VH-VL binders against q9rc53r339to534. Designs and how they scored, part 5

Target 1, 196 residues: q9rc53r339to534
Amino acid sequence: AQTHEFSNKLNTISGFLQLGKIDEAVDFIQKERKIQQEWIHFFIERVNDPTVSAVLLGKISQAQELGIDVDIDPSSQLLTPLQERQQELLVTMIGNLLENAFDALLASGIENKKIYISFTDMGDDFIFEVEDNGPGIPPQLMESIFEEGFSTKEGTHRGFGLALVKKAVHELGGAIFLEEGELGGACFVLTIPKHE

## First folded at step 14 (VH-VL)

Design L3
Fold by ESMFold2, look of step 16:
Structure L3 (fold): chain C 196 residues (1-196), chain A 118 residues (1-118), chain B 107 residues (1-107)
Amino acid sequence: as target 1 above (196 residues)
Amino acid sequence: EVQLVESGGGLVQPGGSLRLSCAASGFTFSDYHIHWVRQAPGKGLEWVARISPSHGYTRYADSVKGRFTISADTSKNTAYLQMNSLRAEDTAVYYCARGGFRWPFDSWGQGTLVTVSS
Amino acid sequence: DIQMTQSPSSLSASVGDRVTITCRASQSIYSYVAWYQQKPGKAPKLLIYAASHLQSGVPSRFSGSRSGTDFTLTISSLQPEDFATYYCQQHYSWPRTFGQGTKVEIK
């Protein structure tokens, strides 16, 4: 996922340069550098797991290339150490939830695409929340979206992402469900016991 | 030291309006959520509203939806509660409180009294 | 809305007594319960959060526990300064909701 996002940024810079728009290329590079540094400072202070930080940073960069505005609740924290298996599966689940949100927003045709991420380790469970401002999940589909092969868009990706998340969270003894969020779209909540 | 100071309470007639302020100091305002919690005389605590000042996301208790509006000015480290169409049952001490994503209220102001009476 | 049923509504106890106050959530809220102390004319003060975590600066005679959707605040040896009303509050879902309070009176 980092190679695609890096390649897309290089293509954007190259495009400006090929069109003779040198000032635009410089502005793009400087803007990306500032954005990356502010996110890195946030993750150093709020997330005590470099693998989870890397996945979130990578997905934020991918979202920016897709024209999706991503915010993280600044009170979010993940300072409690993750066990190896928790880290492995959490990384998978975060990635798939964000890809699901990207797919929903890109298919929706809405003009101001937003994702909001929140997480906490304050209690006995880790809680992660990913929401978008897309069309949401119709009540008729709420259990179906976790079934293997489900997709609102026909294609080769096969719709395995949410099924994989549900499998992974259950392996950790946790749960995934939908809540009403801040943005009016889908709001997925993961709960993961700290000790299993 | 973390401080929250409410102001703007007073006597108002039913149907009237009032705006409360919550001035924050001693912490980075945009890193937290700000809440309003009220307590009618001799009664328990009722959560009223929340704002996430960095992004402007809001939540309201059903009892105040459509009548109250929470807002924030991050340049002044201040949250506001605009209260319209006030009713006698809105009479309470109004506290502002600091929180976060699924956090308790870890710091409270001393409150400001709102009395809705003819 | 999640109902927080707190009991008792009031109690009288002597200095040195062990005091317990309970709170039951109407549905799962995991460990996300806070306990507050409020003295007359004062704002509430956070004592316990996430069911069992003691807030900084709170005396160690205060403790909290959870069993399923039942939550307990314990004061192991009541002191004169512990005369107050105590509230539980779930900090898991929207809207945030409080128990009705427990007034602790020193005999």
Scores: ipSAE 0.755, ipTM 0.877, lowest interface PAE 0.8, mean pLDDT 89
Fold by OpenDDE, look of step 16:
Structure L3 (fold): chain C 196 residues (1-196), chain A 118 residues (1-118), chain B 107 residues (1-107)
Amino acid sequence: as target 1 above (196 residues)
Amino acid sequence: EVQLVESGGGLVQPGGSLRLSCAASGFTFSDYHIHWVRQAPGKGLEWVARISPSHGYTRYADSVKGRFTISADTSKNTAYLQMNSLRAEDTAVYYCARGGFRWPFDSWGQGTLVTVSS
Amino acid sequence: DIQMTQSPSSLSASVGDRVTITCRASQSIYSYVAWYQQKPGKAPKLLIYAASHLQSGVPSRFSGSRSGTDFTLTISSLQPEDFATYYCQQHYSWPRTFGQGTKVEIK
């Protein structure tokens, strides 16, 4: 996925150059560099766990490749050290939640696809939120979506992601639930106790 | 030092409009949320609205939805509250406050008085 | 909306007294409760956040605790400057909601 994004960016740069649009190429490069630097800076300052940072950064890149705009709440913070198992499962959960959001958005046909990520370690529990501006989840399905094999979409190997997330969060003594978001789509909330 | 300064309060008739400003300094404006919280005379505190200046996402209390609009200008480190169709029950001291995701209000302005009266 | 039921509405105390104010949330909000102090004509001041975390610069005589959906602000030894109105607030969900307030008056 990273290779495709990189390739696309290179193609864009190449395109500008082929068109004799040198200034545009330079601007594009500068903008991309700036964005990347900003993300790196954000994660260095706000996320103490490099693995979590890496996963988020990778997913952001993947989202961009898919034409999905990803934003992270700028007040987000994860500086409390994670236990090894917490880290492992959190990475899994984040990955699956974002993949689920990607699938939902891509299936929706919405033009301005957006994901909003927020997290905090302020309380006794870690809170992680993934919100999209997709169609949302009907109230009737709010419990069923976490069941293994449940999918509203056609295809193979669907419906296991959220079930995995639920299993993982429960292993950590936490919870997953839906909340009213700001984007109008699905808003998944993970709560993980810092200490069992 | 973190500072929030409200302005724009005053006397207005029912049905009128008023725009409040909250000038922020001493911190990176775009890294936080800005809130409006109001307090009617002799009453408790009521959250009114929130904006995340970095991306512009907003939330409103039901009591002001459709009438109030919160906005921010990051270039000026200023948040605004446009209040339309004002009612007598909107009479209050309006505070701007700094917050964040699942954060308390850790910094407050001095407040500005809005009086809606015929 | 999450309701924050604060009690008592008012209390009288003397300097040196232990003062306790409680707030009950209508649903689970984990530890995301803040406490504010407000003096007449002034803006609220944050004392406690996340149920038990003391805000920087706040005297150690202030403390917060949680038991399920019950939250408590304690002033271990009331000082003259502590006579004010106190508010609990949930900073967990939207809309943000406050308790009704507790006025701490001099006995």
Scores: ipSAE 0.863, ipTM 0.939, lowest interface PAE 0.5, mean pLDDT 93

## First folded at step 17 (VH-VL)

Design Q1
Fold by ESMFold2, look of step 17:
Structure Q1 (fold): chain C 196 residues (1-196), chain A 118 residues (1-118), chain B 107 residues (1-107)
Amino acid sequence: as target 1 above (196 residues)
Amino acid sequence: EVQLVESGGGLVQPGGSLRLSCAASGFTFSDYHIHWVRQAPGKGLEWVARISPSHGYKRYADSVKGRFTISADTSKNTAYLQMNSLRAEDTAVYYCARGGFRWPFDSWGQGTLVTVSS
Amino acid sequence: DIQMTQSPSSLSASVGDRVTITCRASQSIYSYVAWYQQKPGKAPKLLIYAASHLESGVPSRFSGSRSGTDFTLTISSLQPEDFATYYCQQHYSWPRTFGQGTKVEIK
C-alpha cells in the first residue's frame, strides 16, 4: 500500500530539487500532507469504527497508486457501533467490492477512472454503496456475477470476490444488489441489518 | 441556525424560462445534498431535483428531466434551478430542502411561487 | 418508482384524541420513511425519519412505527397546534416520493 506510491512521491520531490524547483518541491510535500489530513478529519467525524476507517483509507491509497480517483459522499456516516462479526465481514466486503471496481476499471478503456462510495446508518440497516464509472453490468449477467468462478471472456482474473461478498452478507442477514448510480457504471449496494 | 431562502419565483408564460435560487446558511454547504420539492396549489408534494454540491452529482424527476437543470455555487452557498420550456403543470410553490445520502428533508425554505399561465 | 399510499385522506378529531395515519410502500424500503407536518401557507416540517426516529424539538406525543411495508404515524393526544396536513415520504431510493397527504381537521 506504501511502497510504490511512496517511492513515486519521493522521486517527484527529488526531481523538483534536482531541477532547482524548491518552491514546487515544498508545495508538493504540503499538498500530500493536507490531503491525508482531510481524509483523517472526515473519518474522525463520520466513522466511529477504526477498522472500517483503516480499510477505507488503505483502499483510497491503493486507488491512487492505480490512477483511480476515489471520493466519498460527504453526508456518509457510520456512527452506530458494529458488532464484532459485522465489523469483520463488513471490512472484507468493502475491500472485495473496491477490488472488484479496481479490476473492472483497469480492464476497461475508460478515461478518468472514478469510484464513489456512500454509506449510512440512519435506519435499521447499515447501507453501503460502491460505484464506478466503468462499463457496468449487462442485465442478463446480474445473477451470474455473484457465482463463484464467474469471469468475463476478457482478462485472466478470477471472479471470486463477489461470491465471497454474497456469502458474507448472507451470514449477516443482509443483501447485495445492483442499482443505478451517479457514475453510470456498476453500483453495488450492501444492506446489513443492525440486529439479527 | 440552518436557513434556506428561495428566490426567483414569478409569473411566466408557457414555454418560458425562470431561474430559482436557494441561498443556504448555518451549515457546511458542501457536506449536504440540496433538493427542490414543489407543491401545486391545493396539491401534495413532489420531489423535483437534487444536487450534491461537493461533487456535482444530479438527479431529476422524470417530469422535469431535459427541461430543468439544477446547479450549485459552493463559493456562494447557493443552489439554482434553471427551469426551461415551462408548462402549466409546473405551477407550484418551489421549496429548497436539505438532505444527504438516503436522508429525509431535514430543513426547508419557505418556498417561492412559480405561476405558468397566459 | 415507489408508490406511497397514505390513508386516510382526511379525518376529523377532537383535542385529546389519539390519531393514527397509515402509509404503505409499494415495495421494500427498509425503515426509510419520513413524516412531515404542513400548516397552510408554510413549509413542511420533519417530524419522524427512518420510520421511528423523532426529530429534535418534536413533541413526544408524535411517534412512528413500521410493520413490513406498512408505516404508521401516531399522535397520542392531539393538541390544538396539531391540526395540519401530514405527509409520509420514502427516503430510500430515487425518485423520492410522498404520500398524497392526510388532512387532520377539528371535529
Scores: ipSAE 0.783, ipTM 0.893, lowest interface PAE 0.7, mean pLDDT 89
Fold by OpenDDE, fold request of step 22:
Structure Q1 (fold): chain C 196 residues (1-196), chain A 118 residues (1-118), chain B 107 residues (1-107)
Amino acid sequence: as target 1 above (196 residues)
Amino acid sequence: EVQLVESGGGLVQPGGSLRLSCAASGFTFSDYHIHWVRQAPGKGLEWVARISPSHGYKRYADSVKGRFTISADTSKNTAYLQMNSLRAEDTAVYYCARGGFRWPFDSWGQGTLVTVSS
Amino acid sequence: DIQMTQSPSSLSASVGDRVTITCRASQSIYSYVAWYQQKPGKAPKLLIYAASHLESGVPSRFSGSRSGTDFTLTISSLQPEDFATYYCQQHYSWPRTFGQGTKVEIK
């Protein structure tokens, strides 16, 4: 998947060069570099777990390839060390939540697809949020979506991923639920106690 | 040192408009949220609005929705509160405060007084 | 909206006294409660965040605790400069909401 976006960027650069637009090519490269550096800098400063950082960075890249704009709340912070099992399950949960968001957004046909991620270790519980600007989840389905095998009427298979997330968070003694977010779509909230 | 400085307060008639400013310094403006919190004379604290300058996401208290608009200029490290259709009950000291994702208000300005009176 | 019910509204105490202020949330907000001190004509000052974490520069005589949806601010030994109004605030959900305040007066 990284190959397509990378290829597209290379094609863009090549296009500028073929057109003799050297300054535009250089500017494009610099912008891309800056974006990558900014993400790396953010994760180095705000996330103490390299595995979590790597997963998020990978998903951001994947989102970009899918035409989904991903933002992370700049005040997000994860500096408290995770236990081994917490790390393993958190990575799984984050991956599944983001995949679920990708699927929802791609199925929605919305032009400006967005995901907003937030997390904090300020309290006694870790809190992670994954929000999208998709169609959202109707109140009557807010419990059912976490059931294994649950499928939306539109034929999107969301049930397995979310069921796995629910199982994982419960194993950690935490919770998953929906809240009102910034983007108007689905906002999934994970809470994980720092101490089991 | 983190500093927030409010300005723009004053006397205004009911139905009038006023624009408050919050100048921030001593921190990376785009890494935080900026809030407005007000306090009527002799009363408690009421949250009014929030903006995430980096993304432009805004939140409002129901009491001010449709009348107030929060904004930010990252190039100036300044947040604003445009207040329209002002009412007597909007009379208060308005504070700007720094926050974040599920953060407390860890830094406050000294406030600016807004008086709505005929 | 999440309601923060703060008590008492006022109390009288002497220097050296142990002072306790409580705040109850209308629903679970985990540990996301802050406490502020406000003196007349001044902006609020953050004392405690996340229920029990002392803000930098705040004296150690201030402490916070949580039991479910009940939150407590404690001043172990009241000092002359501690006479002020205190507010609890939830920093969990929108809208942000404050307690009604507690005025700590000199006895």
Scores: ipSAE 0.887, ipTM 0.957, lowest interface PAE 0.5, mean pLDDT 94
Fold by ESMFold2, last read:
Structure Q1 (fold): chain C 196 residues (1-196), chain A 118 residues (1-118), chain B 107 residues (1-107)
Amino acid sequence: as target 1 above (196 residues)
Amino acid sequence: EVQLVESGGGLVQPGGSLRLSCAASGFTFSDYHIHWVRQAPGKGLEWVARISPSHGYKRYADSVKGRFTISADTSKNTAYLQMNSLRAEDTAVYYCARGGFRWPFDSWGQGTLVTVSS
Amino acid sequence: DIQMTQSPSSLSASVGDRVTITCRASQSIYSYVAWYQQKPGKAPKLLIYAASHLESGVPSRFSGSRSGTDFTLTISSLQPEDFATYYCQQHYSWPRTFGQGTKVEIK
């Protein structure tokens, strides 16, 4: 079945064609094909877990639909096998951290929305980093953002995602914390021991 | 074979400027981070700056912020360090080095000497 | 900044000796410590990364270990070509920081 991201790309192509912008349509198609191929090559070479790869690809596609530019540090690697429970919880944590970043960027209204993902398995711990160029986290809220039910947002959703991430990472014996990142917004870092 | 070759060092007066180049070969330049690390004569090693060429993200040591600018040209597989407002304490051999996200410096150039002296 | 305290600052040993160099980080850096060898007039060379991983092409007499924030480089049987200065370096946090170095001199 067709994804939201695929439908958006088709609409863009159709829009260029309907406006008589044939060269722009062709250029868009060529760039899109190259981008898709580059992600496939990256995951084949750098990520030896198909479930983590699928979650990241899905979230990248979702971000494109939302107008958010997502990139992964090209030196990232996850070649060490994940245990079943590590995989389950990591997938949940990555998903929730990315959704938190999407929400923060969309609520901010900034024009040039960016997310940067980095990870490594080089040491005794898996390290995952998700950062955005949104408003960031004020120091006085840093402990509170992980509390169940915390939210500075109103609407249909409550802020349970970060509390879930904190519980999940602690179950794996790891930690979650904030660091200064490249983008000036929030930069969440997960550390997960490879062995109990 | 991974190679990093620095150039552009020399003698310069305090307050002057120099631009260092780091020509890379034997690897996909945009897949890695490029760092500058310096060593004053007879002293230890000090990290100076880093760039991620694929996305242009940069970091600087406090000792050089506002004076040095790191950049990269991926079409030439070359990183640069623009050094302005040079001081005597900037006198060092400047190495470029290859790294990645929380990586060591796994390859080093042979360095280029910068001497800041009246 | 993470301070890397390296000990000793110098040592003298004979060919065949076991040599141990220690580095302590001022806070947790997990396993993210590298060891470099630098011979006179040469660039540093990576020996060990992530505390215990031997870089390709490095002789097996070199090894690294970790206990908490204490890290150790061991040369199991010192050779004349091991005369050099050794540096530890944390590769976890910004800025990257080095120990002050350990000069290994052959008796």
Scores: ipSAE 0.805, ipTM 0.901, lowest interface PAE 0.7, mean pLDDT 89
Fold by ESMFold2, fold request of step 22:
Structure Q1 (fold): chain C 196 residues (1-196), chain A 118 residues (1-118), chain B 107 residues (1-107)
Amino acid sequence: as target 1 above (196 residues)
Amino acid sequence: EVQLVESGGGLVQPGGSLRLSCAASGFTFSDYHIHWVRQAPGKGLEWVARISPSHGYKRYADSVKGRFTISADTSKNTAYLQMNSLRAEDTAVYYCARGGFRWPFDSWGQGTLVTVSS
Amino acid sequence: DIQMTQSPSSLSASVGDRVTITCRASQSIYSYVAWYQQKPGKAPKLLIYAASHLESGVPSRFSGSRSGTDFTLTISSLQPEDFATYYCQQHYSWPRTFGQGTKVEIK
């Protein structure tokens, strides 16, 4: 996924150069460097886990390629060290929740696609929240979305990885559930105990 | 020094309107959430509204939905509470407070008194 | 809405006493409870957050604990400056909600 985003950026720069649009190429490079630098500063200050940071940065880049605006609540923090198994499973869960959100937004036809990520380590549990401004979860599907092999019937592509997320968070002694979020779509919340 | 300064309180008639301001300093305004919390004279604390200034996300207590609007101007490091259709039960000291994602209120202003009476 | 039931509503104690104030949440809020001190004419001040974390600059005689949905603020040796009203508050769910307050009076 990082390779695909990198290739797209190179192609854009090359396209500007081949069209003789040197100023546009320079401007694109400068803006991309600033965007990457701002995210790197955020992760250095707020996230003390290079693997989680890398997954989030990679997914932000992937979302940009897909035309999806991803933001992180600036008060988010993950400074408490993760145990090795927590890190492994959290990375998997974050990836699957974000892919689920991408699929739902891409299938929805909504313009101005948004994802909002929030997390904290302030208490005895890590809390991660991933929400989108898509159609949300229809009430008749609320119980089904975590079942293995779930498939969309109403044209949504949500839910294919959610059974895996539920199994992963259960292994860590935590939970996954839905809340009302900021964006009006689905808002998935992970709770993960810091200690067994 | 983290500082939150409320202003705009006063006496207003039932059904009237008032706009409160919360001027923030000593921290990066857009990195935090700003809340309004009120306290009726001699009573406890009630959360009223919250804004995330970076993205404009807003939350309201049911008691004020449709009547109050929270907003922020990041260029002025200031949050606002527009209060319309005021009622006697809105009489309170209004505090602004700093928070974040599932955070406590870690800094508070001095409060501004709003009195709603005929 | 999550109700925070705080008790007692008031208490009197002597300097040096151990004081406890209890707050019960109506639903699971994990550890996300804060305790505030409010002196007459002043804004509330954060003492404890996330059930047991002491805010910077707060004296170590203050502590917080959790058992399930029951939360306790303890002042291990009450001092004259601890005369105030104390509020618990859950900072997990919307809307944020407070306990009714406990007025601590020094005998």
Scores: ipSAE 0.815, ipTM 0.906, lowest interface PAE 0.6, mean pLDDT 89

